VHH binders against p49116. Designs and how they scored, part 199

Target 1, 238 residues: p49116
Amino acid sequence: EGPLLSDTHVTFKLTMPSPMPEYLNVHYICESASRLLFLSMHWARSIPAFQALGQDCNTSLVRACWNELFTLGLAQCAQVMSLSTILAAIVNHLQNSIQEDKLSGDRIKQVMEHIWKLQEFCNSMAKLDIDGYEYAYLKAIVLFSPDHPGLTSTSQIEKFQEKAQMELQDYVQKTYSEDTYRLARILVRLPALRLMSSNITEELFFTGLIGNVSIDSIIPYILKMETAEYNGQITGAS

## First folded at step 15 (VHH)

Design gb3 (framework vhh_7n9e_1)
Fold by ESMFold2-Fast, scan of step 15:
Structure gb3 (fold): chain B 238 residues (1-238), chain A 119 residues (1-119)
Amino acid sequence: as target 1 above (238 residues)
Amino acid sequence: DVQLVESGGGLVQAGGSLRLSCAASGFRFEDYGMYWGRQAPGKGREWVSGISWDSKYTAYASSVKGRFTISRDNAKNTLYLQMNNLKPEDTALYYCATWEYSSGPEDYWGQGTQVTVSS
């Protein structure tokens, strides 16, 4: 069988809402984050191996890993998003919550440390100069995680994860042949993604500082809409 | 020039006290909330305490609440952290920061002042 990912899976082009408001607000931040989340789900749905696992498995995998996919997307698209500006606006929201006695100090600590972990992750990826091919395979490794509860095709998922790891290794060793430790430097960054709370990501990007939106609950619907749109592109129907 | 300069760190025995200062310049200090963070060797950053621009609101991590007191003097452009009943676990490089400078990991914090608590 051919490679797990094609050249089309390497392209990851985020289109930001326009125009950017003079003062960032929850609506603009949420719309920007939602576009990235939708792009990430479109990306996953376009992978033949992912489609082959079936809709129930697809839903379970994305529900388990959306935060890791989203965080990799933030790192990859940090420049186009002006992520530093968005994070500054979120920090300003935290300051307002302190002033209005809406949040405990421990909650503020959790959120601030989450923002710092996110910035440190994005900075480390930028310093490593992670390319589009590497991002695509890191996302595939995260997506095809066989260790999530409730999965029915764990052996096949593990096979696809191993294939992603092998293809990443082959790419890095061939493209960056003079840097024998590059793959190790990249892979040691992945565990950090699982230390970042999906609940805090929801509050920061999808509900503002305080809210009740659940990404987990909407994933099945997004994946269904994604499938219909993708099929429309194949048939040329409008 | 925008600058944040921490001072007041040092070596103390468990149960001792230190008062940290952060001298701010180059921006309207009185308009911004401020906070203290710390980083121990081999550990990630930890948020310690924050204070609103007008000193009306303060917040503390549970690990320091009751032992540390954050305060500010807007006339002197200075942020303070009074640390009482210090524990070995408080050993870290302490940084002050403002919400205005959140563009990246390096930009959140001043250079820091080292606090070492012996057991």
Scores: ipSAE 0.070, ipTM 0.622, lowest interface PAE 6.7, mean pLDDT 82

Design gb30 (framework vhh_7n9e_1)
Fold by ESMFold2-Fast, scan of step 15:
Structure gb30 (fold): chain B 238 residues (1-238), chain A 119 residues (1-119)
Amino acid sequence: as target 1 above (238 residues)
Amino acid sequence: DVQLVESGGGLVQAGGSLRLSCAASGFRFEDYGMYWGRQAPGKGREWVSGISWDSKYTAYASSVKGRFTISRDNAKNTLYLQMNNLKPEDTALYYCATEGYGWSPEDYWGQGTQVTVSS
């Protein structure tokens, strides 16, 4: 079989839209988030084990976990994205909306709780100084989740997840040999990804999408994009 | 233009074997994953098996695991499915598919080859 991931799967380079506007707007945030989403899906599609599962399984897996992959991507690319600045702009917008009687207090509370959970997650990953190899394996672990409803290849998916976990363990033990509990500290953070709502992620980062289509609806189309289309999307080239 | 041509089907007794082939043209076969699917009369399409571009990874539907083997020959642009210990419930139209460069499996799936297993 060989390794689940190769060195090419460790490389995760996000190219931000240029120039950055003087004032952050919905279009810039949506474009930045879309580039990260497309990069994440292109990353998944490049994994031979993922490819072997077939299109129906691939679509089901990504539809079930895109929010987890996207959130790991936000944490990994937080500095490149100036994520703290984007989140601050969103918070300011929400505060203005409640003052103008445009949004309910209950909805504002739900969205603010999501932002705080996201900030906590990104801060914990930064504090642990998660490297590129660790991010690649964490993404593989969430991608190859056998416990989502409707999957028919659950035993195969479970074996790929176990392989990802074993390769992560080998990497951490060899690279961070003096830190006996590093792997445990990393893995205990993953369940938090499932507590963050994909609907709220869509509202925060993808509200500028044309046609009011859901991420679930576009996933099959993104997964079948040509390499040139992926490159255009993740670099912003027309 | 992408072309996928399946062959090797036929009538076989339960417990028998068949080897299916899929000849691919119009794209760089060696760069893409390939799949076998099947459709029995009155039923939807069912994924059967998949193989990565480099043959390092294969996957199978639980109904065929241990009985079927997927393989490919990139030099010949050909995908294979070796079917052993065939059962009447394996009776279906078998077709090959790819995620291919710039197309969906629905758009470029082959016409299929009929496999009929008698009891």
Scores: ipSAE 0.006, ipTM 0.428, lowest interface PAE 10.5, mean pLDDT 83

Design gb31 (framework vhh_7n9e_1)
Fold by ESMFold2-Fast, scan of step 15:
Structure gb31 (fold): chain B 238 residues (1-238), chain A 119 residues (1-119)
Amino acid sequence: as target 1 above (238 residues)
Amino acid sequence: DVQLVESGGGLVQAGGSLRLSCAASGFRFEDYGMYWGRQAPGKGREWVSGISWDSKYTAYASSVKGRFTISRDNAKNTLYLQMNNLKPEDTALYYCATETPGDYLSDYWGQGTQVTVSS
């Protein structure tokens, strides 16, 4: 077998909707998030090891980890997205909802805690200066997680995850040879991804796009789209 | 349109071997992942094995790992499944499959070839 990821899997270029509105609105935020989600799904589909597992397993894996992949994508693309500006707009909207008594205080607290956790995660990744190869392997590690309930072929998934971990270790040791503990600092960031609610991520970034349809429900359709359709979604040529 | 034609099935004794073939046409075979699945009487379909478009990666169901080998010949548009040390519980209709080109809602499945393993 060759390496799990090739140089083509390191390239992760998000193309934002243009022009950016003077004031951020739900449509722009949802479109931006959708492009990142489609890019993330297309990225996963391009991995030969992922393709070999077959559609049923692929669907189950991505349904289980889409929020982790999406959050890693937010961190990786934070500057391109102007994520801090998007989060500030969301916070402003939540403050207006409090004043108009549209949401319960408990719900607003949960959403604000989620935003703070997301900001902390993105800031930690920025501080570590995670590069494109490291992001690609971190995404592969979360993608090939054998420990989600209901998965079949768990031994094969585990082997692919171990291969991702091994190749990340080799890359970091070779590229950052003087920083003996870099890999450990990176890997201890990953458990935080599983503490973030996919339901709250969906509410913050996707509610204006999909109404009451869950991301989980549309994942099989996104995964089966041809490359040209993914490119159309990414460029906003729909 | 997509056509997948399986062959190589038959009756074989436990411990024996069979080699299945799938001839593909109507799409760029070299650009798509290929799969083998099976369905025993009265049961749902079971994924057996998959291979990436470039042959660099293969995956197997735990029930067949070490006994079955998936391979492909992109020049001949043909997918293979080498089945060794066959067991009675391998008895099933075997079908090859691929993503349906141009239809993101479905996978294309062949008609299948019957494999029967006697004890």
Scores: ipSAE 0.248, ipTM 0.682, lowest interface PAE 4.3, mean pLDDT 85

Design gb34 (framework vhh_7n9e_1)
Fold by ESMFold2-Fast, scan of step 15:
Structure gb34 (fold): chain B 238 residues (1-238), chain A 119 residues (1-119)
Amino acid sequence: as target 1 above (238 residues)
Amino acid sequence: DVQLVESGGGLVQAGGSLRLSCAASGFRFEDYGMYWGRQAPGKGREWVSGISWDSKYTAYASSVKGRFTISRDNAKNTLYLQMNNLKPEDTALYYCATEGYPSWGEDYWGQGTQVTVSS
């Protein structure tokens, strides 16, 4: 009963550090990426269906899909982030590292291929002119994926994913009524997200995390922090 | 050809201060984030403090927050750690390191400088 997502879930506003430095560095990139990651986690935590699954399931789902959510966020916020400029700076750094023989050629090829796949994904989403409602539902489809190993409550997760798919279909058919094949063009973009390595995403965007903290290790704390600070249920024990 | 050379360690009484320096050569110091780590006798390595290439961002381990200050001078290719109100628990070999991008294959470590805080 009721829609899976409300209008509040369409709002996805990234605030960038300012001003952008002349030379992009690991800490500026990491701060920008961390803001996007926090925004993505807060977005997921705000969904009533997500909350209803319970903390253990919430943690497992986000650990399984954070890279897909983050990549959708990169595509949605590409202009705000000047993502093409960030990726160009990373490529320049990698090329300098090759010249100085500081990195394995095989590793550089893996990273360059990842950057190419990311650019291709973001470009495809831009060409489709994906709107805020469509991004919200795509993120929900990714979040409520019942097929990750180790998940419990898979029947309920699948129900929420199907609900996200149906609401996306309803939205697209009403809003883009003359484009009969738009939904299909959008949905065929999603499998590409699973081909992108979360380890390479961490190295590209989170290598500036001081103390060598992994994204997997911080997810439970980010989810708890947003719940305690923003959902208003702070009166004590329960 | 990358070299990191720490200095400024020594013996100091509890409550005292020391300033560590790290002289960098063989790479573009101004393009790298830097950090200080330490290894106490019989313990593993502990991250202490980090600083961005432009000094805009700094971070500290909870154990040193408010007592230590990290800084850098890019014109001199030098990283600093100002240590105030030293405790016996701060006794360790202190070393500086680069924060590479990507981190794999680019991190360089110095030999370290010994800090001993007496009770």
Scores: ipSAE 0.015, ipTM 0.196, lowest interface PAE 7.6, mean pLDDT 82

Design gb35 (framework vhh_7n9e_1)
Fold by ESMFold2-Fast, scan of step 15:
Structure gb35 (fold): chain B 238 residues (1-238), chain A 120 residues (1-120)
Amino acid sequence: as target 1 above (238 residues)
Amino acid sequence: DVQLVESGGGLVQAGGSLRLSCAASGFRFEDYGMYWGRQAPGKGREWVSGISWDSKYTAYASSVKGRFTISRDNAKNTLYLQMNNLKPEDTALYYCATEGYSPLTGEDYWGQGTQVTVSS
């Protein structure tokens, strides 16, 4: 009956690895991305509505939407991550791989197109000046998507998504009262998230973390982490 | 109304140095990461170097590592590229771009560029 999200769910603080290496490498990129992924999953598991759906449904939802949550997190944390510098380093690595004949030209084009779409998405969100409340509700809309194949409790998931949409509308109408079409501009950005390949995201950001093991396979373990263990992962603290 | 104006290019001998500047206006410069890119004759645009909004993070293309240094002065809304030990293959038109205005996302996000020519 209460609101879907509390003020604690608006707070989304990414702590970057320190110090930054002289040259960006796969380990630094992977550690930075892993912290964001873990922060995103901890954010999701802290929502009472999400917990109410049960462990099996929680796992299925996050498996279906982790790339969308991660991409929203990249956009939200773009400045603290210096995301454009990370993407530029990845592009540089790809260009060197072409020169060394280590990757096919077709694969590199596919990856470059993905980077371009990601940069375009993050740029569009920056231009709209999306705030922390808006990001929290956009993540909730993505998380509570009832239309993924194989989901159970789809009616309850849809109810939570509608609640997220309603609360976002209320927030935007109160906070940006003079911008009548702001909500429409924000929501029309969401379909682009589903056009971005989770396989390419995994290859770009997570290759150093998991080797041949997919993000899909580790999601249940991340969702089961104790709070102290989780805090160690997102801060890199001992 | 984002405007980026590059300067400092010119003709130099191999082994020489140049310092490029990019004057930014029309946005909150201090809030955005910045880049330098270049385009050599008959080639596409190549990313050269990037710097975070707070100068904490920098990155460089393998071809320029150890020779080029990117820096910024947020009080002056200016981006810099210090180029040392220049090589003939560094000959290109050099552009600056903002984090929200990447060369990968559109032409409107880059300045006119400043020409750097390195003679053998």
Scores: ipSAE 0.000, ipTM 0.108, lowest interface PAE 17.6, mean pLDDT 80

Design gb38 (framework vhh_7n9e_1)
Fold by ESMFold2-Fast, scan of step 15:
Structure gb38 (fold): chain B 238 residues (1-238), chain A 121 residues (1-121)
Amino acid sequence: as target 1 above (238 residues)
Amino acid sequence: DVQLVESGGGLVQAGGSLRLSCAASGFRFEDYGMYWGRQAPGKGREWVSGISWDSKYTAYASSVKGRFTISRDNAKNTLYLQMNNLKPEDTALYYCATEGPYSSLGEYDYWGQGTQVTVSS
């Protein structure tokens, strides 16, 4: 019944903390990343198909894919965030490190490789000139992934993923009719998202979180609060 | 350009006290967590204490807990370390650091030149 996503789901507008500081700091990076994470969760909560799966399934899906959604959001909002400037500052800081400890050296290398993977992903998306409609459906394909361990309602999740793929295919075929291989080029980028560690993403972008809460731990609370707020808004309509 | 200038070190007898200061400039001090570290001759750097940007959270190494107190004055862009009941083992170069992007991985930006603390017998 009806399309999986509406025009409201194509709109993805990140509001950055303002002004951008002269010197990038953990507080600014964390606040910016938190805004993107909340925007991404609010986006997911607003999808009727996502709501229809129920709260427990919704929580499990977002816990499994928040890093993939966040990374797609970083690519989509790279210009608004000045992401290249943020990543360059982090890289410069790491390259100037003189730590002699083996474990610290190995950790820095692991973090640097994560940043390089992130830069490569964002550059590939920019080169493909992915539009807002394509981003919305790529996020939906990632969100409705039936292959994460421990999921309930796997059959229904798979149906929503197939619907997302079908609607993306229809859009690309109509909008980019002269580019026969565009959809294939876009879809082969998605597996790279699963190679990026959610723990390293937390350490890079959420280091400044008060109370040392993990993203996994806060997801149920954010999703529950947004559901209650959404339902509160809808009760005013007939 | 980030600049951190430590002061307040010196020679002190065991059981004595010192108050270290770190004057920060070139960045928005009020937006960063701050740390004190130390390095004794021939040893690696040791984390001593940390304080959040808003002073709500503080942490201490087990070796100094109960004896040292970290504090900050955001209006003055200054970090402090009150050191009580000093021991010969506390002898080290003390330096302040900014909270870096990888502070949760145990990596801190030690940009100060340090202030020497020497505790006699």
Scores: ipSAE 0.000, ipTM 0.145, lowest interface PAE 14.9, mean pLDDT 80

Design gb40 (framework vhh_7n9e_1)
Fold by ESMFold2-Fast, scan of step 15:
Structure gb40 (fold): chain B 238 residues (1-238), chain A 121 residues (1-121)
Amino acid sequence: as target 1 above (238 residues)
Amino acid sequence: DVQLVESGGGLVQAGGSLRLSCAASGFRFEDYGMYWGRQAPGKGREWVSGISWDSKYTAYASSVKGRFTISRDNAKNTLYLQMNNLKPEDTALYYCATEGYSSEWGPYDYWGQGTQVTVSS
C-alpha cells in the first residue's frame, strides 16, 4: 500500500473568526475552538484508512481521542489563534470567579493545572519546532489508537498506528538526520495528552455551546454535517 | 436519490464460499468510502469491513479477518464482499453502506435493504 497520509493531509489551515474583539469573550473563544474542532474532524474524515474503518468505528474512535486531536491542533495553530492571549483571557475569567466565590477552590485548582499542562505541552512543541509533516503523523498516531475500550477492528487500527509511527520515523531520520534523538523527544510528549481532561477542555473552550450538550454527544453530527464547508481548509481545494 | 442494492446472498454449507455485490447509484461512488455491515437474527447491526474510495486501504472486523475480502469496481459503481470458509455464526442479513457529503443532500448515511446469508452445519 502507499503512504498512510498524502501531502493534502499535511495542509492544516485554520481560518479564525474576524474581526478579533478588543476584549476576548466566551463567544469568540468558543467559535475559534469550534472551527479548530471541525477542521480536525474533517481532517480525520479525509484519511482513506480512516474511511475504511466504517461509521461506527470512526465515531467511537473520535469520541475517544477528540481531546488529544484538539490539543495537538491547539499546539499546531497556536500562532494563528493567538493561543497565549486566549489562555490569558481564560485565566483572567477564572481569577474573577475566585473573587466572586462562584467556583470552588478545588475546581479552580484543577482548571488552572489543566491550563499549565496545556501551556507546557504547547511550549515543548514550539521549542522542538515541530513541522507540518510531524504534526500530521502525530495526529494520525493519536487517531489510530487501538487501546480505547469498546473499539472494533482493533488489530487494523493498531496496524494503521504502526504505519503512522514508521512513516514518522522515516521522515524524521531523512529530514533531521543530524538530530539522532529528535524522534524520541517528540514521542515522549504524546502521553501527556492522555493526562488532559476532556471535561475541562470543554469547560475552557466550549462554554458557548448549546446548554447541556457535550462534545461526545455532538461528534456523530460533526462527522456528518457541513463536510464541504471545511474540506477546502484541509485540501486547499476551491 | 442514493440507492444501494445488495445481492448474492443464499444458503451455503459451513466451510463454503459466497460473493456479495452492492450496486450503488445516485451519488459519486468513486469519491466515497464503502462498507459492509451485518445483522444476525435477534441482534444489532455489526460492522464487517470497509474500503477507501481508491481501494488503497481496507479494514476488517476481527471475526472475519483472513476469511473475507472487500473490493470495489469504481467503473461499475459496485462493491463486493468475497466470503470464504463461512461459519454458522456468519448467518446474518448483510448490508452495504456509505456515508459522505453531497451538495444536493448534505451529509448522508445510507444502508441498503440487505441480502440474507444463511450458513448451515
Scores: ipSAE 0.015, ipTM 0.469, lowest interface PAE 7.4, mean pLDDT 82

Design gb6 (framework vhh_7n9e_1)
Fold by ESMFold2-Fast, scan of step 15:
Structure gb6 (fold): chain B 238 residues (1-238), chain A 119 residues (1-119)
Amino acid sequence: as target 1 above (238 residues)
Amino acid sequence: DVQLVESGGGLVQAGGSLRLSCAASGFRFEDYGMYWGRQAPGKGREWVSGISWDSKYTAYASSVKGRFTISRDNAKNTLYLQMNNLKPEDTALYYCATELGSDYPEDYWGQGTQVTVSS
């Protein structure tokens, strides 16, 4: 076998809708998030190991981990997205909804806790100065998670996850040789991704897209998109 | 149009071997992952094995791992499945597929090739 990931898999470039509107709105946030989601799914599709597992397994893996991949993508692309500005706009909207008595206090608390967890995660990754190679392998580790319910190829998925972990270790030890504990600091951040609600992520970032459908229901269709159709989605004119 | 034509099936005794072939046309074979699936009478479809476009990665269902070997020849647009130590439970219609569509997209699979393993 070759390496799990090639140089093409390290490249992860989000193209934002342009221009950014004077006032952030649901449409702009949804369009930006959709582009990141599509980029993340296209990234997964391009991995030869992922491709070899077959469509049923591919669909099950992405359905199980899309929120983790999306959150890693938010952290990686935080500067390009002006994520802090988007989150501030969401918080301001939420605060206005409180003042106008449009949302329950329990719901607002859940959403705010999610935003704080997301901010904490992105800040921790920024402080560690996670590079593109490290992000690629972290995404591979969460993608090839053998422990999701309903998976049938668990031993093969576990092999690919272990390969991702080994290649990340090799990279970090060679590139950051003076920081003996860097890998451990990076890996202890990953469990936080599973504590974040995919339902709240959908409400914050995909309200304009999902309507009456969940992200889980559209994943098979996105994974099967023709390359030309996919490119139209991520590079289309605003 | 995409066309996949399977061959190489037949009747074999338990413990025997067969080599299946799939001739692909109508698409850039060298750019896509390829899969073998199977369906026994009265059973659901089962993914058997997959291979990446560049042959660097292969994957197998637990039921066939260690007994089956998937391979491809991009110059000939052909996919292969070497089946060793066959069991009666391997009796099924075997077909090849691409990563496009559903797990077993009808537009991208052939008539299949029947494998029958006698006890």
Scores: ipSAE 0.013, ipTM 0.501, lowest interface PAE 7.6, mean pLDDT 83

Design gb7 (framework vhh_7n9e_1)
Fold by ESMFold2-Fast, scan of step 15:
Structure gb7 (fold): chain B 238 residues (1-238), chain A 119 residues (1-119)
Amino acid sequence: as target 1 above (238 residues)
Amino acid sequence: DVQLVESGGGLVQAGGSLRLSCAASGFRFEDYGMYWGRQAPGKGREWVSGISWDSKYTAYASSVKGRFTISRDNAKNTLYLQMNNLKPEDTALYYCATEWGSDYPEDYWGQGTQVTVSS
């Protein structure tokens, strides 16, 4: 009863590190990506339905879908982040790594294919002109995915996913009544997120992370953070 | 500080019912999600049920789904667990908490109320 998401869950405001350096570096890219990751996890933990699942289920869901949430966040915040410039800098850095024989040819191919898939995804979302409500519901659909291996209470997770799908349908039909097939075009974009490797995302955006710690291993700690600490990470304030 | 006091446990026959209560104080109860968990003798802590701060959303462990109902009364700062069709395997010390996780310290939970179901 009541909507799955409130108006506060539609607001998704990324604060970029300032000033932007003249030439992008690993530190700036990692800081920007970390802020988006923390914002995404804070967004998820603020959803009442998510909270009702309990800590163990919450951790399992975010571990399974953080890469999908992060990628949706990249698409949503592409202009604020100047994502095309960041990706160009990453490609340049990778080309330099290739010249130094730091990566195998097969790995380089995988990484470049990942970047092209990411660009295709972000371009498709931009062309569809996905709005804030649509992004919020798409994030809810990927968050409440009952089909990840190892999940318990999958029937309840499925219920929340179906509620997200129904509310997205209602919103699109009311707001974009002239475009009969808009919902279908939006939803067929989602399977591509599952094909994006979380390991490659870590390599591209989180290479500068201290201790070479995996995102998977820090998720439980991030989800347990106090709101003030979350806000500090999101805005760069101590 | 957060204070949680569970009550309503007892001895009951298989197939019977019990209603647990959790009286909360020391914080704005209406602003927090609430959880019921349990610990059986010789076992780790198990999440049983959760309810959102506004009662809009509830969730249950598969082992209790359809038999237990979580609810809350924000005006009375009280959390409830209605337990129906009790089974011997439901025998455990039941806790309420403002957050649930195996890694949370014990002080996040109340002292518990014992539920014993005889076969």
Scores: ipSAE 0.021, ipTM 0.274, lowest interface PAE 5.1, mean pLDDT 83

Design gc0 (framework vhh_ozoralizumab_d1)
Fold by ESMFold2-Fast, scan of step 15:
Structure gc0 (fold): chain B 238 residues (1-238), chain A 119 residues (1-119)
Amino acid sequence: as target 1 above (238 residues)
Amino acid sequence: EVQLVESGGGLVQPGGSLRLSCAASGFRFEDYGMYWVRQAPGKGLEWVSSISGDSKYTLYPDSVKGRFTISRDNAKNTLYLQMNSLRPEDTAVYYCATEFYDSGPLDYRGQGTLVTVSS
């Protein structure tokens, strides 16, 4: 009956590992990305509508959309993360790899195109000056996507997505009443998230993970963590 | 160079229907959202409809909701606007538009197609 998101869901505060090393390395990038991933999972789990779908549906939704949530988080936290510096370091590493014949030119091209798409998405969101309320609702829209293969309870998921879109429209209409094109400009950006490969995101940001473990495979574990464990991962405490 | 070419405008009686088309070239059509906007005589530009690159998101203002339908054929690089139950106040030049990352709203639009709703 009430709103899909409360004011608490607008707050999205990433705490970066400290100190930042003189030279960016795989461990720092992986820890920073992991903190953002855990923050995003904790955010999703805190939504009453998400909780109401049940554990199996929740796990399937997040496994399907984690890359979209993560990318929105990168855009929202780009300044806190110094994302441009991280991407520049990754690009430099890739260019060195081609010179030393460590990686195929075709693979480097795919990864560079992914980085370009990510930079353009983040730049687009910055140029639109997307606020915290808008980010919260955009994350809700991608979270409650009924069109992923293999999902159950798709009618309920669609209902929550429609509610997120309606509440975003109400917010934008009220807050940015003079910009009649704003909502349309924001929403048409969302499909770009699905053009970005989750496998390439894993390669760029999660290379430091132990073993050959996909993000998809660890999501059920992350979602079942106690609140204290989530907070520990987000802050790096204990 | 980006090119947008509208067609399908004309004279129609109140209550009638028209289908507008926009042929797009010079960019990866499927990667960008598209807009229909209109300019009535003596008035500013008014947003009419939007569609995402994958057609999943469509938006309409209350003035046309339920009467107009936006669609696209990415294989043909073509945008459409199906206009039903046309009213005299729908009389305007209709423009196809898109927006790129560093462009402003409606910076890329065609020359327009005139729709006149009168007896």
Scores: ipSAE 0.006, ipTM 0.436, lowest interface PAE 9.7, mean pLDDT 83

